# VH-VL binders against q960a1r229to459, part 26

Target 1, 231 residues: q960a1r229to459
Amino acid sequence: LKGDRIELLLPKNIDQFKKFKKDRTVISSGLITRFVSTRNPKEFSQKWISTKYVKEFNEITVNKDSVVVGAALNIQKMADTLTSSLSINIGKEIDSFIQKFSSPQIANFATWTGAIISGAKSSLSVSDLLILFNVLDAKLTLLNNSGELTQVAIEEFAEKKLFATHTIVNAIFSRSLTGFLFCLKLGETSEQDSTNFNFAALVGNQVSRIFVGLGGQPKRLTSLEVHIDAL
Short names: E, the ipSAE of ESMFold2; O, the ipSAE of OpenDDE; V2, 0.75 times the mean of E and O plus 0.25 times the DockQ between their complexes.

## First folded at step 11 (VH-VL; framework fv_ramucirumab)

Design d2 (at its last look DockQ between E and O 0.01; V2 from the best seeds 0.00; counts 0 for: pae E 13.5 > 2, placed apart)
Fold by OpenDDE, look of step 11:
Structure d2 (fold): chain C 231 residues (1-231), chain A 120 residues (1-120), chain B 107 residues (1-107)
Amino acid sequence: as target 1 above (231 residues)
Amino acid sequence: EVQLVQSGGGLVKPGGSLRLSCAASGFTFSDYAMNWVRQAPGKGLEWVSSISSSSSYIYYADSVKGRFTISRDNAKNSLYLQMNSLRAEDTAVYYCARGYLRYYYGMDVWGQGTMVTVSS
Amino acid sequence: DIQMTQSPSSVSASIGDRVTITCRASQSISSYLGWYQQKPGKAPKLLIYAASSLQSGVPSRFSGSGSGTYFTLTISSLQAEDFAVYFCQQSYSTPWTFGGGTKVDIK
């Protein structure tokens, strides 16, 4: 799409995406829904690139040992995929966790990538997906400005603020996780996928993982992990 | 004094069974995960099995799965290893050791070891 | 399974020498690594846990370093009682695995 003020490219695959991205702002939808107010609209120009039709960003791949979820997928699709692909004791909790304090509209229309990035940027709220990704030890595939793909942990993504320089292509989850997942979130509003408090614990796995969120980045509770693993 | 004292073991024919015991003293046994580690003569250490403090989590090496059973009686401060269908390759000194190996503590208390010899 | 490769298999040293033993993991184990000392006919003794934490009662001449896939045990000044076999062990995931051991003997 080409207009007086906005140019939008709709690549169909990652190679095209790499070629077109350069100075363009990445968006998840191919729709122009934002009104831009400027004193001189004719002088305003914005270049966008959408992930909506990029094959690699919209794919789900279930491997023997891992699940890959494209960055353009909505929260519900991501959750459904994990629920069906991970062990029952983990998957059921993911489903429950996502359904709580999340409206169907948010779950069905918001991308999980948006939630992750929003959470990583925030110092006040706690992203439910961010703590979930941490407790599951998820990895992100990132595309940098040079067109190179790298894989990083969620902690690294947030700590290094890679959202400023990289584009999330997909998330990778291990299917070898065992044990039980326990998630808790508390918030004043049920219309958001972020809360003031959340908690996640994977217990009975090879390595227990326990995180708490009280605003900002989730904190890992290593002392509690040690205690729990001893039980 | 914190200590683990082992008993059992001995000579057994292939296909036979043995039961090892490990008695704990000097610490709250029920607060700790316990482990069995073995060492064949002149060889390195091999983890055999682990059991959490409340027996909620149990792990075995593939080499002993289906044949060995780890258990504990916290009331008796005792750890056990039931070894069935013993093979020649099971010949080793078996150690009980305190500590679950998940996070940073390692195995900090060890028994004196018990020799198990499987031979025809 | 995570393979632990320990090197060297043996080292001859003299009293007062600095001795370094290396352990490599086939995959990242973060800091879930312990070092043990074993003397002939005795049970192993924990020296270092969490890659670099000194176990209580262990002399300060022992130190551990490393993270991820590469780890080292260092004896800053070898003493007579330090001649033994040393093992690294990963506690990241089951099965718990040990290095092959390093024998430190007298030169």
Scores: ipSAE 0.024, ipTM 0.595, lowest interface PAE 6.3, mean pLDDT 88
Fold by ESMFold2, look of step 11:
Structure d2 (fold): chain C 231 residues (1-231), chain A 120 residues (1-120), chain B 107 residues (1-107)
Amino acid sequence: as target 1 above (231 residues)
Amino acid sequence: EVQLVQSGGGLVKPGGSLRLSCAASGFTFSDYAMNWVRQAPGKGLEWVSSISSSSSYIYYADSVKGRFTISRDNAKNSLYLQMNSLRAEDTAVYYCARGYLRYYYGMDVWGQGTMVTVSS
Amino acid sequence: DIQMTQSPSSVSASIGDRVTITCRASQSISSYLGWYQQKPGKAPKLLIYAASSLQSGVPSRFSGSGSGTYFTLTISSLQAEDFAVYFCQQSYSTPWTFGGGTKVDIK
């Protein structure tokens, strides 16, 4: 009836993922993975590979100076980890911000990587999670098709469109962040669920970080940061 | 006045069912996570279940998984606990409590508690 | 599961005394520890969240400290209204376990 069929591999660890990743479309959405995996696999015509069950992509590592969050974790687990690993002021604001996410039915809500990729690909949409990653100076560990790992800043991931050629393995956040985190999101009318504008500021850190979301990638307000840091 | 008012307790036979209700007022219910905590007579506190503000995240204690169902109706400012296949060890005062998605902020508003007794 | 061990299980103290209650976690819970007060026949009341943050409306004679596996609740000058049972609770990972409680009696 539809004519398209999808073969979905569900590797259990990173070694299996690397081995079978070649020439497959990587699926970062837990909801999409579950939907596809429940269909009749007979007569496959497309090839996908999921991150959902990869052991290393579901791991959390808390070190002295950093916290590492695996790519397959859902947004709530990531938020809980950051809240537990960062200063109380930053953690309280993360928790408050996440509680006001616009829709529990959005498929990308299932994983933080799905939300990040969706935000990084968009030229018009405002992403709440992407601005949070920017204000926290998140780094991403990426895997290319050759099995090589690299680490990039969240800004570079979106700017160089690395979502097209790389798989996110984890995110890395500094535990040395200090000061106060302030996040604001505004939707359209009261009857709508989407974000039209957001803002995030980390003030009182070594270097302040201030971003505004008006569509596409968050814009860093470096002139304001310099002014604030001089006070 | 921020308030949680509970109802729905009582006596029930083993294997029976009860539905607990918790009505919220004085705050924007849809902004908060909600919890159930129980206390057996003369015993300490035991966390039972939690639900996020939009119902997208739900957690249960192992002792109640598969038997209890937490739910909420944000339009009615109400939290529920459907308790099925009740056992004698479920006998307790059940409290509803307001919390946050990240539960380390604690449970800052509590209902008055309702007694559930499971006995022949 | 993370076991929370409170000590002492009870304490008898005079008005004006400094009372210290401890709570030990079986593994690190960072600062994700809450303290609750419960009076007879009443619901618990949140005193301290995030190990050391005083809940709004709680008297300043209550303070919390600690991180990792060792935490304390201190009442700097015990008042008559402070007799109650005190519970710690970890909020680091499910199940969010409570300590066994500490009963504080006055005179």
Scores: ipSAE 0.000, ipTM 0.447, lowest interface PAE 13.5, mean pLDDT 81
ESMFold2 (binder alone), look of step 11: mean pLDDT 92; pTM 0.946

Design d3 (at its last look DockQ between E and O 0.02; V2 from the best seeds 0.00; counts 0 for: pae E 16.4 > 2, placed apart)
Fold by OpenDDE, look of step 11:
Structure d3 (fold): chain C 231 residues (1-231), chain A 120 residues (1-120), chain B 107 residues (1-107)
Amino acid sequence: as target 1 above (231 residues)
Amino acid sequence: EVQLVQSGGGLVKPGGSLRLSCAASGFTFSDYAMNWVRQAPGKGLEWVSSISSSSSYIYYADSVKGRFTISRDNAKNSLYLQMNSLRAEDTAVYYCARGYLDYYYGMDVWGQGTMVTVSS
Amino acid sequence: DIQMTQSPSSVSASIGDRVTITCRASQSISSYLGWYQQKPGKAPKLLIYAASSLQSGVPSRFSGSGSGTYFTLTISSLQAEDFAVYFCQQSYRTPWTFGGGTKVDIK
């Protein structure tokens, strides 16, 4: 899409994406644009690049020990993939949790990447997906400004604010997780995927993982994990 | 006003210890990574240590590993540098500086600096 | 470690002159390069980040360019308040390293 004010590129693969990314704002969808009011519209220009049609951003790969979900996929597709690929005691809770996440319409249109980034930026509320990714120990594949791909933990992504300089390509989930997943959200906010309180616990795994969100980044409850694992 | 105010410098003998402090104001301290950078008299800048917003990621220069400890108290909007086993080559003005561990944006806010002199 | 080689070490210039300082990295650092200004007895001040982005509040006569291993800081028209020492810094990989500095003094 080209225009006087907005130029949108739609690369088809990651190599094209890398070439076009310079000096452009990355968006997850090329079909939805925001109107910006300026005093002088002729002087306003925005250059965008979309992940919508990038092959590598739209793939799902189910391996023996891992699940890879492309960054351009919507929340529902991500959730469905995890529900079907992880153990039943984990997957069923993911499904239940996402059903309470937001309206089905939003889940079908919004990318999980958007939710993760939004959550990582927020200091007031906690993203449901952010705490879910943390409790599942998900990893993000990131594209940096040098064109290199790196893998990073969710916590590192958020704390280092890598969203400012990196593009999420995909998320990687372990299929080796065992035990039971428990998720809780309380205190609805004006944001669709955020709450004032969020809790997630994976127990019965090799090591328990327990996170709580009271605004901002989820906090790991290590002492509680140790206590639970000793029971 | 966004600012960093430092304290805790001084004269110490080799092998001694000092603790530097950096008090932040005018911004949400807990949202930023913090750094220590030092400058020997008449010399250039040398990075010393960095700590992420929640202290989950800490880095040290090789020259200070095992001797210096960076820490922060977000409730007190404070950054610290515990310096043990001080050497003559540690003599420098020490600066605290705000940044991000991605450091794409550089260090944009600096303290006034505090002089540390290690001498027998 | 990534070595940053800054040149020249010093330059004498007059008000109104165009001044260019260079910084070379021992390996590619993409655009993870910052420029700082330091006046005597003062803390460094960030001028440019991400190789070419002007820090808020910094005069437009300052500009940065380059990527990979070669970078430049340019002062298009030197002003009286610009006499200082300038440092480049790579933030691509720890340890963060600085150039040796360039002293800009009055001719």
Scores: ipSAE 0.346, ipTM 0.757, lowest interface PAE 1.3, mean pLDDT 90
Fold by ESMFold2, look of step 11:
Structure d3 (fold): chain C 231 residues (1-231), chain A 120 residues (1-120), chain B 107 residues (1-107)
Amino acid sequence: as target 1 above (231 residues)
Amino acid sequence: EVQLVQSGGGLVKPGGSLRLSCAASGFTFSDYAMNWVRQAPGKGLEWVSSISSSSSYIYYADSVKGRFTISRDNAKNSLYLQMNSLRAEDTAVYYCARGYLDYYYGMDVWGQGTMVTVSS
Amino acid sequence: DIQMTQSPSSVSASIGDRVTITCRASQSISSYLGWYQQKPGKAPKLLIYAASSLQSGVPSRFSGSGSGTYFTLTISSLQAEDFAVYFCQQSYRTPWTFGGGTKVDIK
């Protein structure tokens, strides 16, 4: 039998990741089963690199004005960090909202980056984490194939489909956000069909941010923001 | 080894009921959306129903809405289709198929199919 | 509903021929299009996802292109095992609709 044609690298830090990342498919724990579970691996030849053990992708940094959450952290660790690092009115709503859409078991194993990428790719699913990132004006630090780092808004990441050409390194949230966060998740109660809707609003900030999820990328309600800000 | 193994099916009279099963192995079932797709003899493919990984999103084709119920049991790695009030036009091979959250990757793993025949 | 129109409905071809199959959507589906191959008595097999991405284990003679409303599947040099029915499918909006299929037969 010919041996396994899959090469998987497990770098421990970002410098190792940069050296070996080029020409490899980046995987997270959520994507491993799709790429390595082929029934006949002899017909499958691919070079892979994991983010799971990269030190910098697992770090949390809380600064005076920002919170930085590494890309390899699970959803629960991200949520706990945001809850403790943002204003009380925002943090409590984040904790409540995230608990409603996943079990603790899933939140402790799924990465936030896996969920964000899945939501950014979707044309039909309503993503709770993606709407949360949009309402909080999250920024992503991205690594391109040349090893260069750039920072983009979460809206740009999804709109320009940067998940196809970039690796997420971390997310950055402002600790200067003020006001009240309101998040809702609604489903249709029809026995034979299930439709969902989500909504997130940050009100009382300098510029309100209001988003609705009807399927695909969250839609910003700019007209409503202008009216609310005028009150 | 990633597999979807189907069971159920058979001959029923119009107005009858059947329950189809699809057992998953070799992957984390709870990470994937699941689908039912049918194919009438000599005809093309028709999507029937989809269910998200946590069952929060469920969709049906109009032709089966109100008569068919999709469900899953993530503890048993199993997908089900309850088919009630069966009609002759429901006669088809039924496939279960694995999708990703947004179906961007398509339906990449299919069961072997099971025949459902609705006839007097 | 988004209608998916395939053409041609049938193609007679020889081994080594280049075969092109087209699929038109009644409205834009971005790149949410898959191509599937089905042989008699078998389940469909995914060939192309996201309009142009080759599924792992699929021979490189298969390629997909297009976005929006017009898509093509190309088999650059037909092989004996490629005689089958080919379906496109949109995954942009429910119902997930398939094209009517294109049968590739031996000449």
Scores: ipSAE 0.000, ipTM 0.428, lowest interface PAE 16.4, mean pLDDT 79
ESMFold2 (binder alone), look of step 11: mean pLDDT 94; pTM 0.956

Design d4 (at its last look DockQ between E and O 0.01; V2 from the best seeds 0.00; counts 0 for: pae E 14.4 > 2, placed apart)
Fold by OpenDDE, look of step 11:
Structure d4 (fold): chain C 231 residues (1-231), chain A 120 residues (1-120), chain B 107 residues (1-107)
Amino acid sequence: as target 1 above (231 residues)
Amino acid sequence: EVQLVQSGGGLVKPGGSLRLSCAASGFTFSDYAMNWVRQAPGKGLEWVSSISSSSSYIYYADSVKGRFTISRDNAKNSLYLQMNSLRAEDTAVYYCARGYLWYYYGMDVWGQGTMVTVSS
Amino acid sequence: DIQMTQSPSSVSASIGDRVTITCRASQSISSYLGWYQQKPGKAPKLLIYAASSLQSGVPSRFSGSGSGTYFTLTISSLQAEDFAVYFCQQSYSTPWTFGGGTKVDIK
């Protein structure tokens, strides 16, 4: 879409995306739904690039040992994929946890990437997806401004604030996780994917993973993990 | 038996090209990411490149970017490394290694290695 | 890039000895660490993954510990077949990087 105010590119694959991205603002939707108010609309210009039709951003790949979820997918699709692809003891908890998400509307239309980035930026609230990604030891595939792809742990993404310089292409989850997943959220707000308190524990795995969210990046409870693993 | 069998390599002059191959057997090749790791004589291990199961995602070490190309043919259970513009510092034994799409579990199956010598 | 530093570079030991190798990361890598054994003229062999998980088929005398930036590989009782070079590897972020290696040889 081209116009006096907004130019939107809709690349079909990651190679096109890399070429077109340049100084454009990345959006996950091919639709322009935001109204921009300006005193002089003709002087306002915004260049956007959408991930909506980028193949690599919209794919789900289920491997023997991993699940890959494209960055352009909505929260519900991501959750459904994980629920069906991970062990039952983990998947059912993911499903339950997401069912308690802000609203079905948000889950069906908002991308999981948006939630992750929002959570990583926040110091006051905790994203449900951010703690879930941490407890599941998720990896992110990132595209930098130079067009290079890298893979990082979710902890690194948040810690280094890579959302400022990188575009999330997908998330990768292990299908080899065992044990039981427990998730808790408190302080829910209407129509928000963040809470005041989050807790997630994966126990019965090779190594227990326990995280608590009180604002900002979830904190790993290593001492508790050691205690639990010793039982 | 799960195994990786390598071929290719040899002696080449600086600026030359070589293509390495790695044949997989005993497992579902298309389910696994694959890697190339090299080791210069008497030196340590250096990661070179990785490719996802479906080839959708590829990673390179900075030292080989723009010169090396990793690829795979899942129908042939084969991994390849096209090496162009070779340099003396590329001299090493090159290993193909099976990994996971994410590498928390390490590289658990390795080929026997192929020697690449770049010398004038 | 994440730098991995192994120590010692070499260690002489006898059969039955307890051997400990350390690996330090330039930044926290959580538990994304693997240990490999390499014998002369052979490909590396995965021993430990996820910092402390024993790879299938690896003897129980091998163990890994640590998290964050400090890791150890321990051979509780060195056997004749354990004389080799050992490498740590971080899998926290690309590029994947290895330690410099530790040679375990006969005293």
Scores: ipSAE 0.008, ipTM 0.539, lowest interface PAE 8.4, mean pLDDT 87
Fold by ESMFold2, look of step 11:
Parts: sequence; structure tokens; C-alpha cells
Structure d4 (fold): chain C 231 residues (1-231), chain A 120 residues (1-120), chain B 107 residues (1-107)
Amino acid sequence: as target 1 above (231 residues)
Amino acid sequence: EVQLVQSGGGLVKPGGSLRLSCAASGFTFSDYAMNWVRQAPGKGLEWVSSISSSSSYIYYADSVKGRFTISRDNAKNSLYLQMNSLRAEDTAVYYCARGYLWYYYGMDVWGQGTMVTVSS
Amino acid sequence: DIQMTQSPSSVSASIGDRVTITCRASQSISSYLGWYQQKPGKAPKLLIYAASSLQSGVPSRFSGSGSGTYFTLTISSLQAEDFAVYFCQQSYSTPWTFGGGTKVDIK
């Protein structure tokens, strides 16, 4: 009958989130079991704070030049937004690629933020959302502990391990992307299946972007980009 | 107490001008997008205009483009609608509302409404 | 522009009745739909955001559902204070369009 109690705070806006975030472990979904607390004694907390009901983290903004997707949205809502807001050649491929997610974690309406953080932390797994964000040159808006907002490229977020010190507020995608998006995912056919290899290429844009996922961070294939752009 | 208090309505002849005001209190005004929504007598709701928290993004309904100007003064916690070249079809109750540009959360705080009557 | 077609335009109901109001979008709006209640002489009041999320302070007898092009607002057991006009609104793209409204009247 004995067990720990967890205090979960459910702020409704970013002002409340900033005020009550201190010394709390941030979770980005209603499924608290998907967040693994850091076992660092100084940073360990039994007090949690959710992004699920924060108004600003649930925001979607389609501007003339950009699409902004709030951090608390699930993967399907993000995909639907990008599919409808980007060019047809890009949007239809995003929709097709997202439908290939077969992991149990994604099937339970996981947030895109949870998937990005999980991918950025891993040196061995291949992340489908991480490669998609890289090929689309996504930017993240981050909130630090002092309440300041910064914007970084997805590559920098993972490379500098900013998930440890910052909270994702939203992702920003350019609506000026052109050309053709091609995505490929290979994995085991099972209920525990995950991606073993993935590939994403955006060609016919001003500068091609081509990535491969073999484990850890996606690798940009700059030599291939130069070759293709020379055609 | 979160509140929006409106002023500036009235009776005006066609071709005239009015300026509507909406004063905010009880929340951080500069964190929110603001909206104008109107309702003709006995009719439904019509979105008129929206402005982002910093005024960087401004949108208008086609029926008011070029005639109405939305603005805000974050130092005074105030939202404005400058209405020029008014027509009979602009006769409505005008509401200001707090929300987000894409209304994912919807417009959760509304002013009391200000009547604008345009008649000869 | 995304047209929002709301039905019925009017419904007569008694206290305790279950009332369902529908809203159809002319194209997919994902889940970016809100429901508003308006009583005579008053400003609209937000009931539901994001198609199915209940706004704080709204009674649990109100619920929303749907995604894509079809949405419903349900009042599970109508109360005296629920006699009003109800509007849906899409927040997917400009212009932010409303449905034509549904008047819920005393039967």
C-alpha cells in the first residue's frame, strides 16, 4: 500500500508555467510514464509540471512565411498542420511518412516534443521525427530557466543537448520550402518495431537537404547535395 | 479579475468615422493577440480583425480592408479599431476579445460590446 | 474561405433533453474549432476549444467531438440557463469564419 505521491501542476498559460516551473520536472503529455526522471540527485524532483494545458504550447500559427506548431500538440495534429500548410509536394510526403509510425509510443498519441527529445537523447536509435525536422530545416523556440526565449536550429538542439536546460515552446517551419520531399523508413514488422534506417531528401529547393538515419543524430549528406545541385 | 471594457460607439452618417477602444485589466495584455468581432442586429457573428501581441501580424476581413485599422498600445493596455468610410452594412455591436491568432484556445475573454449605427 | 454550415438553425427542447448541434466545414480544419454560447444582449462565451476541450468553468454536460469536416456540440441534460444561441468557429485559416448559429428554445 506504500508509494510515493507525485504533485502535478497543470498551468493554463505561459505566465503560470514560467512562475511554477522552477524545481519541477517538465512533462509534455498526459502519459507521465513516458518521461524518465533524471537520477541526478540535485535535479531529481517528485514535483512535476505539465505543458498539456498551457495555451501558448498548444498554439498553431500559419503566417505568410512560416508555420508555428506548439510543443504540446500530438504528432498527428502537427502532421495535419504541416500537410495542409506546406507545398503539395512536401505536405503529401509528410502525411505518407507519418502514417508509417508503428511504435506503440506513437500509437498512443505522443507529443512531437516527446519524440524529438527521445530522439535527441539517443546515440543508438533512429528517429523518424528528428530526420523529418532536419530535412525541413526546423527551428525550435526554447524557454530557459530565467524565462527568456531563444530560437535554435534542430541540429543545435540535439548537438548541444539543450533538452537538459531548456523547455521547447514551439517549432517553426518555413513555408518558402520548394521542390520535392522524399522520405524512406525501414524497420522490423512487429508490435515492438522501430526504425532501423531512415532517409529524407528535399531536392529542387534552392539548396538541397539530404539526411540519413543510421543511429543517433541524422547525418547530412553534403557531398550528395553538391552533386545533385550541380545538375 | 480579467476584464475588457469597451467605449467609442455611436450613431454616424454613411461615410463617417468612429474609433472604438477596448481597455484591458487583470492580465498581461502584451502576451495576447486581440480580436474584433461584430454582430449585426438579429444576425450572427462576423470576425472583423486580429492583431498579434507585438502588432507584427495584422489581419482583416475582406469587407473592412482599407477602411478599418486595428491597433494596440501595450503600454496603455488598450486595443483600438479605427473605422473609416462607414456604410450601413457596418451597423453592428462590436466586441473586442482576447485570444490567439489561430484561435486554438478560442476567444476566452470578451468585452461588453459597443453599438455602432450607420444611418442616413 | 472556409464555410461553416451549422445545423439545425433552431431546436425546441425541454429541460433534461439531450441536444446535439452539428457544424460542417467546407474543407478539413483538423481540430481547430471552437463552440460559443450567446444569450440575448450579452457577449459570446467560449464553451469548447480545439473541437473537444472543455473551457474552464463550463459545466461538464457540454461536450464537443469531431475532426476534419464534421463536428458536434452535445448538451447531455439541458438546463434552464442553456437556452441560447450557439455558434461554431474555425480557427484553421483566415478569415476566421463562424457558423450561422443554432437557437435552442424552450419547448
Scores: ipSAE 0.006, ipTM 0.431, lowest interface PAE 14.4, mean pLDDT 79
ESMFold2 (binder alone), look of step 11: mean pLDDT 93; pTM 0.949

